VH-VL binders against Phosphoglycolate phosphatase. Designs and how they scored, part 4

Target 1, 238 residues: Phosphoglycolate phosphatase, of Staphylothermus marinus (a3dnn7)
Amino acid sequence: MIRLAAFDIDGTLTINRSSTVLCLEAIDALRKLEKNGVIVVLVSSNALPVVVGLKKYIGLSGPAIGETGALIYYGEEEIVATTKYSAKQAYLDVLEKYNEYVYGSWQNMFRLHDYALKIRKQYLSKDNEIYSLIKEYVENKYPYIKVGYSGYAIHLTPKDTGKGKALKQIMEKHGIRREETMGVGDSIMDWEFIKETKIKVAVANADPELRRKADIVTTKPSGYGVVEIVEKILDKPP

## First folded at step 1 (VH-VL)

Design fa6 (framework fv_firastotug)
Fold by ESMFold2-Fast, scan of step 1:
Structure fa6 (fold): chain C 238 residues (1-238), chain A 121 residues (1-121), chain B 108 residues (1-108)
Amino acid sequence: as target 1 above (238 residues)
Amino acid sequence: EVQLVESGGGLVQPGGSLRLSCAASGYSISSGYYWSWIRQAPGKGLEWLARIDWDDDKYYSTSLKSRLTISRDNSKNTLYLQLNSLRAEDTAVYYCARIPYDSSGYYLDYWGQGTLVTVSS
Amino acid sequence: DIQLTQSPSSLSASVGDRVTITCRASQSVSSSYLAWYQQKPGKAPKLLIYGASSRATGIPSRFSGSGSGTDFTLTISSLQPEDFATYYCQQYGSSPYTFGQGTKVEIK
């Protein structure tokens, strides 16, 4: 019997990993989980308003994790920061120094702790080289900041937070043990929160590394894999 | 940059067999993609032949199933198509094409240049 | 097997014209799993549209797709000289996957 299920959004609740279009069957499956008493948590690197907006319009009552774990939304009067640090100074520094290669995400105007950089189209073939360059610069000059690359954006995040830390805080607040939890994702970056759950799920089209680490790999990709695992959980709880 | 390069075509005799290769570059074929072989007779339309998935599931055209074998070799990053009991009707340009690892189904996002197979005596 | 029939088989249009190509399936295509490909003379086909209406990466906005069930449409608004080509629809809703016979578009 699980009591909490945490889901990555992009590539997990969407129709595929190249689109932001929601898989409506997956959204229906999330609603069914909540009707059966399971707390649904959306986990994202997006700015908090993006995640909260999605959760509200789907009709989910569970918490939302934004900014790579730096912020948790429990309700309109309860928004909790999991870190006292901000990557804003490092972000502005990188924009000035490496403007040739990167630009700022539009969502940064709605961020407090985690900041995202996009690689300019002409340099995408050198994305790993640019990522390494920025990582070395930032982590040497700002030792309290870590740099990650999702394939979509370079994130500057305070080292003392993460998606897994935020999820553990939610579990503690709700009195939920690890044994009562499930985590679902599509990217190796999602491992940071999925590893903190009992049932570790990768959708069929997830990164090969995540599929190797997961307890369960669905037969269907992205949102359709979410439908598959939800039906299985509701039919045969662990 | 994603590339697919077919080879193994040429002039072959009726009743023989052919083995075509498709060398992939710019990505690993073990990383969750799917692939199809498609052919096109001179001046005619496209005909789907077979599909192989990252997990080695295989699917074949109903009319050609008994004569086709699709396979892959991860160490060479290469896909193969074996066609037996060749007929004049098998004369065509043979393409390999990639299917992305996503839920939008089995559409063909990148195609190779094709390799011409001519079956004649 | 699902048979796809394209209409028209060929057409001639001027630069700037709106071109519409239809694809009819003999049976309903599951999940609108239908794609459109462009093939220029001597070249391999190129993906334009998948999932009936999703434009592939790098494809100009003048190309659009629509439809569901058995009736699908590819539209090219404001035809350009580089759009001279043969266009194919393909269903991938059920195996074996099948293609339409093709529509040849000639620019005047």
Scores: ipSAE 0.000, ipTM 0.383, lowest interface PAE 21.7, mean pLDDT 88

Design fa7 (framework fv_firastotug)
Fold by ESMFold2-Fast, scan of step 1:
Structure fa7 (fold): chain C 238 residues (1-238), chain A 121 residues (1-121), chain B 108 residues (1-108)
Amino acid sequence: as target 1 above (238 residues)
Amino acid sequence: EVQLVESGGGLVQPGGSLRLSCAASGYSISSGYYWSWIRQAPGKGLEWLARIDWDDDKYYSTSLKSRLTISRDNSKNTLYLQLNSLRAEDTAVYYCAREGWYEDSYAFDIWGQGTLVTVSS
Amino acid sequence: DIQLTQSPSSLSASVGDRVTITCRASQSVSSSYLAWYQQKPGKAPKLLIYGASSRATGIPSRFSGSGSGTDFTLTISSLQPEDFATYYCQQYGSSPYTFGQGTKVEIK
C-alpha cells in the first residue's frame, strides 16, 4: 500500500516537457490518490508561491516543496526552511561573469535560498556546455553550493539541502515509512527525491539518466505517464 | 584502455556466501560511468544482478535483492559483489561490466573475462 | 519485468548469408535503451549495437540494428566465419535490466 506519492511538476504533470500546460488527466489522477488516502506532495525547483498556488487551486491538501527542497509548505503558519545557507552570492557572481550566456529568472525576487539562471535564447544549442561551465566554476569557488540543470533553468542550491532532504522531512512529520512511498519525475534533478522513495518512477520522455535509475519507466510521456502509474497503484494489492 | 578482472570464484557450499572482486585499471571507478554485475549459468543466457554508479547509487535485481550486496573500494579501484544463502542455481560465470554513456544511450561496452562460481554439495 | 523474446532460438547459415534476428519486448521499449551483444564460446559478451541502431566502436558495417516499440532486429548482411556465435538483445530502459534468451548462429 502506498501512503505518500511525490510528483515533480514541470514535464511530469504537464502535457509534455516543452509546455507548462497541465495535463488535466494527471491532475484528476492526483485527486484520486488523495481520495484513496494517499498524501500527494508536489516537488519543484520553482519559488514556493508558484508551487503553493498550484497546489491550492487544483485542490490538493498535501505539503509542497519549493526552491529545490530549500522550503517546505505545510500550511500558511508553517513554512520550514531546510537550510540556513543561500546561493544568492554565487548567483550574483555568475550573473556578472557569465552574463553573455545567462540571465536571472524572474522568480528570483521570490526566492530565499535557491537561485535560478535562464540560458539566453541564442545559446540554447550549447545548454549542456554552459551548464557544465557554470557548475565547475560555482562548485569550485562556492563549495557549499551545488549546481543542477532541469532543462528549464540552471539552479544554484545549498549542498546541505535538496528535494530528497525535504521529502524525508515530510515523511518523518507524517510518520510515513520509505516502503510506503512513490516518487515520479522527468529530470535527472528529480532523482534526489525519487531515490528516497520505494517505487521510483520516470515518465517515458524523462532524461535518459533518470530512466536508467528508475525502477519503473512509464510507457506514456509526462502527465499521461502519471495517469498510467496512478491507475496501477490504485489497482495494487496492499 | 579500461580493463576489468574478476576474481573470487571457485567451489562453494550450498547455504554459504560468496564475495567476488572486480579490479578495474585504466579508469577510476569513482570518476564516472555505471558498473554492473551480470551472471550466466552454464549453457544458459545472461542475467543482470546489480549496478553501482560512480556516485555510489546502488541497484539490484528484484528477485535477488535480499541476497545481494554491491559495493566498491575507491582506494583499490575495485568493485565487489556479495551473494548470500547460495543455492545450486547460483552456479554461473559472473561478469563485471562498465555501462558507458553514448549520446543519451547506454550499454555494457567493457566486460571482464568472468569468474566461474560452482555451488555444489 | 520486461521480457525479451528472440526469434529464432537458433539458426544454421553459410558464409555470405544475410542473417536476421528479431527481439520482441513484452511491453514498449524506447529504442534509446536497446542493445545487442555477441558472445563466442568461453568468452565474455561483446557490444555490437547500442540505442537500437548505433554500431559500437570497431564493429564491422555488416552489423546493423533497427526497430522501435516492441519489435527490434539485428541484421548481419554477409555472414563471416568469425560471426558464428550467440547473439543477445538487452533492454535497459527499466529496472531490472533484462536480456533475451539468445540466438545461436551455427554453421550449416
Scores: ipSAE 0.000, ipTM 0.411, lowest interface PAE 18.9, mean pLDDT 87

Design fa8 (framework fv_firastotug)
Fold by ESMFold2-Fast, scan of step 1:
Structure fa8 (fold): chain C 238 residues (1-238), chain A 122 residues (1-122), chain B 108 residues (1-108)
Amino acid sequence: as target 1 above (238 residues)
Amino acid sequence: EVQLVESGGGLVQPGGSLRLSCAASGYSISSGYYWSWIRQAPGKGLEWLARIDWDDDKYYSTSLKSRLTISRDNSKNTLYLQLNSLRAEDTAVYYCARVYSSGWYEGYFDYWGQGTLVTVSS
Amino acid sequence: DIQLTQSPSSLSASVGDRVTITCRASQSVSSSYLAWYQQKPGKAPKLLIYGASSRATGIPSRFSGSGSGTDFTLTISSLQPEDFATYYCQQYGSSPYTFGQGTKVEIK
């Protein structure tokens, strides 16, 4: 039996990887984990209030990870930053230099450490080239910042934090051992936190590299795969 | 491919008890979905009896809950329905069915067994 | 409990006819969570429609569902010989699950 399960949101708890519409069956599965005493952690690159709002409306009592691991919400009296650095200066620099290709995410007005850039619609066919240009520029000029691409946005994140670091801090605070954990995701970027868990799960439509690294690949995609793995976990003997 | 086969029907006496089985094949009853028992008296309509979920949550029809027990055995991939204090009105074909749920309780019946006839008479 | 009333309780029709069956709920059915089933004599029911208007896998296009709130309809646009059966509506918007009394579609 596991005591903590960590889930990526976009593409993992949604109906597919192209939509932000939640898979209600997956949300029901998370509530079943909560009911059975499993700590459910939502892990996201979204601004903290977005993740906290979702966990509260679902009815999850566990912590939430926002801003690609830079912030952990344990409760209204306990919000913890996992880094002392901010990508704000790098973000403003890139926004000015590469304004032809990118614009700022609306969520940036609610961010402190991790900043997101969106690729303009007319340049989406060149998303990998644009990502590579920005990555090279930022990582050379701002050695304390790393650049990732989630499929939704290009994220500028302090190097000394990440989804995995935040998850490990949660585990330490709650006295949870790695052997008691599960991580579920759809993107190779999720490997950073999934690798820190015992049961490493990729949904059926996950990136090929994540499916190769995972211990379990579900037969169903996105949120439907979450339903599948939750049912299997709850049926396992301790 | 997905099959449900009911058994345990037949002639039973008023005041007795009945235990029906539903053997599932082509899918595991522990791997998601929910399962229900539904009955149909001769020449009458369908009546939902009980539902059991993956987490052993149980739901019963309002009028019959004091006489019904739904259960499962994951190792045998089998569902059970126990009905006590049998009356002539319990004469019916009893079906087991898989519930496709779009939420906690909300669901419709996508696969049905063939049914087993229970006759309650002296 | 939500009570479902089907209309008509029975009807006689010929092959090629358009058949319409109505299901009326005693109170609003949440999210149009309503299903339709077909049952032939001596057989288990078969799912036709769920979510008021979605056809189940393998169900011919002549079957269609519509409606919301308290009023729902099943339509068979051109009745075939294999369609003579009893049809049931079922709501799943609230506990307990309830079925309509059934509509028997007979040969004229």
Scores: ipSAE 0.000, ipTM 0.397, lowest interface PAE 20.0, mean pLDDT 87

Design fb1 (framework fv_firastotug)
Fold by ESMFold2-Fast, scan of step 1:
Structure fb1 (fold): chain C 238 residues (1-238), chain A 119 residues (1-119), chain B 108 residues (1-108)
Amino acid sequence: as target 1 above (238 residues)
Amino acid sequence: EVQLVESGGGLVQPGGSLRLSCAASGYSISSGYYWSWIRQAPGKGLEWLARIYHSGSTYYSTSLKSRLTISRDNSKNTLYLQLNSLRAEDTAVYYCARHYSRGWYFDYWGQGTLVTVSS
Amino acid sequence: DIQLTQSPSSLSASVGDRVTITCRASQSVSSSYLAWYQQKPGKAPKLLIYDASNRATGIPSRFSGSGSGTDFTLTISSLQPEDFATYYCQQYDSWPLTFGQGTKVEIK
C-alpha cells in the first residue's frame, strides 16, 4: 500500500499544461488519498506561500515543497531550508545581462533560494535557445547554481538541493520507505523527485523523456491522469 | 510629475570627448526602471543609442558601443552618456528617456541637449 | 535590425481632414510591439500610441493605431491645428530599438 504520494502542481493537477486552472476531479482524488491515510505532498517550483496556500485549502495535512525543493513546510512552527545557498546573485546577474530576453517572475518577491525568470513574449519561439544560453552562462559562472526550464519559467536553483532531496528528507522524517511511495508529474524536471519513489508516474501529455522513464503513463492528460492513477492504486490489493 | 533634464551639450571638435548629464526628478533612477539615450541629427529621424538598468547594467547599439558609455549616479539621481572620438556625424540633439514599466517604448523624454561636432 | 519605413514621408492637410500614416517593418513585429510618437519643432517626442493600438494617457480620441505583423497605421480622424507635427513609429520587438524615418504633417 502506498503511504506517501508526491504530486507536481502545474500541468499535473491542472486541466492541461497551458493553464493554471485546477482540475477539480484531481483535487477530489487527492482528498480521497488524504482520507485513506496517505500522506499527500505537493511539490513545486513556486514560492512557498503559493504551495502552502493550495495545500491548506485543499485540506491536505502532509508537508509542502516549494522553491524547487529549497524549502519544506511541515507546519507553521517548522519550515526547513534544504540549502544554505541562494540563487539571488545569479538571478540579478542574468536579469541584467539577458534583459533583452527575460524578466523576473513576480513570485521572486516571496523567494529566498530559488529564483524564476520569464521569457518575454516576443522571444517565446526561441525559448529553448534562451534557456540553453542562460544555463551555460549561469552554470559556468556560478558553480553552486543549476538552471532548469519547466515550460513556464527558467529556474535558478542551488545545486545542493532539489525536489528529490526535499522529498527524501520528508520520507526520512515520517519513516516512509521508498517502496511505499508514488510520484506523479508532467515535466522532465519532475524526474528529480519521481525517481526517488517506487511508483513513477507520468501523465499522458507529459514530456516524452519523462514518459520514457516512468513506470506508468496514464491514458488521460494532466489532472484527469491523476484521477486515473489514484483510482488504480486505491483499488490495488496490499 | 516625472521630469528629465539634459545638460552638457555644446560645440566640440572632431576627435574630442563630451559627457552629457540627465537629471531625473519625480522618481528615483534606482527604483528598477530602464533609461535610454536617443539622438536626432538635424532634420533627421530618431536613433536609439544605449540603455541602462537600475543596477547599472548597460546595453548599446552595436555600431556605437566602442565610442559610448552610459552610466549613472544614484546619489544625484542622474544619468550620463560619455561620447568619445566624436565625428561630424555625431552632431545631434541628445535625449534621455524612460522606458515604460513593462515595455521598451518611452513615456517620458528630456528636453534634449544639442551636441555640435565641428572644427 | 528591423527597418521601419513610413509612408508618406510628408503630407499637406487642412484642419478637419482625416490623416493616415503607414509604418511598414522589414520583418514581422511580434505582439504588436510598436509605438507612435508626435514631435513638434524644437520639442522632444511625445508618446501617442503603444502596443500598436493603445492610446497613451491624455492623448485625444482622434488618434488611433492599428495593424499587426509588418503593416501598421496611425490615423488622425479630424486634424486639429495642434496636430501639425512630425510622427514617428518605433518597434520594440527586437534589439536594437529602431524608429521610422518620420512623416511630416504640414499645413495645406
Scores: ipSAE 0.000, ipTM 0.385, lowest interface PAE 20.5, mean pLDDT 87

Design fb2 (framework fv_firastotug)
Fold by ESMFold2-Fast, scan of step 1:
Structure fb2 (fold): chain C 238 residues (1-238), chain A 120 residues (1-120), chain B 108 residues (1-108)
Amino acid sequence: as target 1 above (238 residues)
Amino acid sequence: EVQLVESGGGLVQPGGSLRLSCAASGYSISSGYYWSWIRQAPGKGLEWLARIYHSGSTYYSTSLKSRLTISRDNSKNTLYLQLNSLRAEDTAVYYCARDRYYGSYPFDYWGQGTLVTVSS
Amino acid sequence: DIQLTQSPSSLSASVGDRVTITCRASQSVSSSYLAWYQQKPGKAPKLLIYDASNRATGIPSRFSGSGSGTDFTLTISSLQPEDFATYYCQQYDSWPLTFGQGTKVEIK
């Protein structure tokens, strides 16, 4: 039986990949996993309070991963950083140097390690060019920072952490073996944590590269695909 | 094959309550499927009312949520719809329909419908 | 809520005609989670097309669906006598589930 299931949020628990609106059927499915003794872990690049707030109001007791893996919330008295570095210095440097192209995410005032940049509207057509420019600048000047682009924001993240590292720490703390785990996502960036699980799931509308790497590709997209895989897991105990 | 048979319709008074039944055969109502109630007023279009998920979670039309209760009885393999505080505009044919099984969301099986008339 | 608007609301056609019905959504329907139903007087609706373009089991090849995003189309390539009915589109991408107002296909 699966004892731990890790889920990306945006594009995976939402109604589609262009919206932040939650798929309520997917949320119900997560609550059903919890009722059946499965530890549900939410995995996100969002600031920790955003992820923790969501998990609490859904009613999930499992840990939450925020800031691209840099922070794990185990409970109100136990919030653990997975890195000793912060991208704050690199973030402030980029804002000053590339102010013409980017601005800071509003969530940065609630961040400690991972920092997000948004591309200004007039430059969205050149998003990959701007991403590459910032990546080259930051990774050359700050060798302990890596730069990723989600399609929503450019993230500056300490190299010694990631969603996969955070998930492995949770598994170790809870005594969960890889063979007892499932990971679900929609973006190739989710591969960092999905690859650490036994059952690797991509929703139907996931990036083609993630669909090729996954063990299971659902027939329905986003949150509806989460409902599909949860139904299969609960209907077929070991 | 799947069969859905509605019952419980007829003439009811304004202000009263309505309870409809939908008897399912050819499958179990407790696993892997959603069930919805959909209505259609005479000469009008289709309006989704309520849905029940295999886990027991229920979903309702925003405009009618305070007046609707969808439920099931697994031992009888039957779905129910309770509608309270009936008004003339609730006059319609009420359908029970199955949707959602491992990725299939459209209403693939419908009952024959039962007519409810709200009038004094 | 996603509002679905069908065009035209009614049309008159002859046997053998090509009939096209359009369904426009007030916001994008992702992954083409749109279905088409046929309803004859006094009968329950019958599923024709799901996922915008997949024909349901037993549905004749003259029925086809297409489209994505906000604009979807149901086409009947050569109208038959049994095809005079009302047609409805429905989205199942976003909660709550919504239907179009219907398009009546009448004999000319």
Scores: ipSAE 0.000, ipTM 0.386, lowest interface PAE 19.4, mean pLDDT 86

Design fb3 (framework fv_firastotug)
Fold by ESMFold2-Fast, scan of step 1:
Structure fb3 (fold): chain C 238 residues (1-238), chain A 119 residues (1-119), chain B 108 residues (1-108)
Amino acid sequence: as target 1 above (238 residues)
Amino acid sequence: EVQLVESGGGLVQPGGSLRLSCAASGYSISSGYYWSWIRQAPGKGLEWLARIYHSGSTYYSTSLKSRLTISRDNSKNTLYLQLNSLRAEDTAVYYCARGLYDWGSFDYWGQGTLVTVSS
Amino acid sequence: DIQLTQSPSSLSASVGDRVTITCRASQSVSSSYLAWYQQKPGKAPKLLIYDASNRATGIPSRFSGSGSGTDFTLTISSLQPEDFATYYCQQYDSWPLTFGQGTKVEIK
């Protein structure tokens, strides 16, 4: 039986990949996991307060991972950084050099380690080109920083952390073995934490590369796929 | 920057016990990485023995878990490996190594300490 | 446990040669959780490649890794005198961690 389930938020718990509107059926499914004693971990590149707020108001007792794994929230008296580095200087440099293409995420005022850039509307059709340009610039000039693109934002993250590192620390703290875990996501960037779980799940509308790597691809997209996999997990005999 | 220095190796008789130490400098052993002990018998390959996470959680090689104990002292920034009921097959150079952020590969290794089990 | 088998167990090559070492896993290695190490006589191993194809910091471009699933390869495109060493593959998909038996590369 699964004892811990980790979920990406945007595109996974939402109604689709282009909206931030939560799929209420998926939220209900997470609460069913919680009620059945499964530790539910929300995994996100968002600033920690955003993830913690969502976790608390859903009623999940498990930890939360914010800032692409750089911060873990176990409780108000126990917030753990998984890195001592900050991408702040690289972020400020990119803002100045590439201001024509990108602007800073409003959440950056609530960040310590991971920093997010948004692509300006007029350049969205060239998002992969702009991502590649920034990635090459940053990773060459700041060798301790890695650059990822979620489809929502370009993230500058210290290389010595990640969603997978944070999830493994949570598993270790709770005495959870990999064999007792499930990970669910929609983006190839989620592979970093999903790969650390036993049951690797991609929702139906996930990136093709993630669907290829996953053990299970749901038949329904985004939050509706979460409902599907949770029902299957809870219906299995011990 | 990061250095690992093993000590405590030497000659021990079969059935004996030994405690190895690994002193880390330039980085805190409690800082979100995991640390492992790996051994290499003379002229042979590498064998992973045990790891300890920053939280203190341990994991052992299935064949050796009854004879090994990994531990740490965060105040001394030092890792330990207790070897019990030693056999001739345990003769090896013992390395401590830091796990990279991918949780499986090792980016820093100590120089190793030789343990010889012989009558 | 995942068993790793390297081929060949030893080889002799000349400076400037292209050297290829293979590592085969008894079970599929997820996420390309495979690393390569170089060990010179009397020294500790040195990380060359992680996640099957990523070069570790400071490793020369002549070293490259490739592969997925059960079949992985380390390539040295133009062998140098300092590349005399034993090379090991290692998987980190499953605990316990396991290493290949090693491949000795001797300069002719």
Scores: ipSAE 0.000, ipTM 0.435, lowest interface PAE 14.6, mean pLDDT 86

Design fb4 (framework fv_firastotug)
Fold by ESMFold2-Fast, scan of step 1:
Structure fb4 (fold): chain C 238 residues (1-238), chain A 125 residues (1-125), chain B 108 residues (1-108)
Amino acid sequence: as target 1 above (238 residues)
Amino acid sequence: EVQLVESGGGLVQPGGSLRLSCAASGYSISSGYYWSWIRQAPGKGLEWLARIYHSGSTYYSTSLKSRLTISRDNSKNTLYLQLNSLRAEDTAVYYCARETYTIEYGSGYSYFDYWGQGTLVTVSS
Amino acid sequence: DIQLTQSPSSLSASVGDRVTITCRASQSVSSSYLAWYQQKPGKAPKLLIYDASNRATGIPSRFSGSGSGTDFTLTISSLQPEDFATYYCQQYDSWPLTFGQGTKVEIK
């Protein structure tokens, strides 16, 4: 039934939401999905090389989405931008104005469209206030940029793109209908692409808001929940 | 269950000022969400005016920023909207509402899940 | 600012009718960042739909939302007597927050 499955990385394919350590059982499950004819798409706000590097060494053949949907990697000769805009100017402006609260992600030297800010450790207790302050400033001054917060970083992203737009472009290119898709994530930020799939999955330790919107909430957290849902999908009749 | 009750509306002359109150019950306004003021002129549509984040940060409609002040009193669980330099076109029913927020990409569910009954402000000589 | 235009501005319908209201945005809006409200005379608006297609708590299944990009639709599959009201769409993709002008559903 399912021909394409899209997965968030951090907190979804990792051992928990506080670690970048991959859940090896989840990685094995992704490889098993591909062996059974399912296209596996990795979806991330990370710079494209980080996502592509991960997919290559896992041994996945499906596309990768980086920079919060601004870039799609189909292969070495086919990298597609989903937007003409860049958040670079807004990013530099925010760094200068809000340097007290935030610093730039090291990955920004490998970014073209989406730019990430980290909240300084001493201000993490006020993360939502800082996020809201930056969001209001940027949206007022740069009407073509949107601001999101994953819990890991604040992202400045062109409004005309997103994880959902990128996923829809991949589906169109591969001739995949929405009814043949599954999306899995752990944060409400993942809803943007998960809502574009038929089977909407939240892992057990996902944000409460995402669990409420999902069709299926796994019984196990993070990567272990991915193993759970993959086993269910592979047990269904063709 | 969240309930919002507005008060303080009434008749005011052009150029005058008015302070509206919104008493919240069932949820502490300092514990979460944005809290907003929205108005509706007689027979017209809805217009968002201002919001306050649970931490105290305030945001305003560009066209009205100079004439509005949103504030709160956490001990009374009450929101306020100060209206200054009132004009005839400010005649409207004023609603307070809870605005849902998330950590999503800039468009974090800024829709209104609980509304008060509204209070009428009439600006007339 | 994103301008939302609703059509029709008003319509007359009978109990049991299927009613469709359209909301068109001047700029593209993510399908998740649009809400619909119902307002009866003398009362505050009531949330019906959020994220374009999700029903709010306690809202009957006859109300459904759909759409993406610039075109969004609210459908009432079988109009009931309590559904005669004015309906508003609202976008929350771009600052500032904006509402449509409203669609009045009145008795035929």
Scores: ipSAE 0.000, ipTM 0.398, lowest interface PAE 17.6, mean pLDDT 87

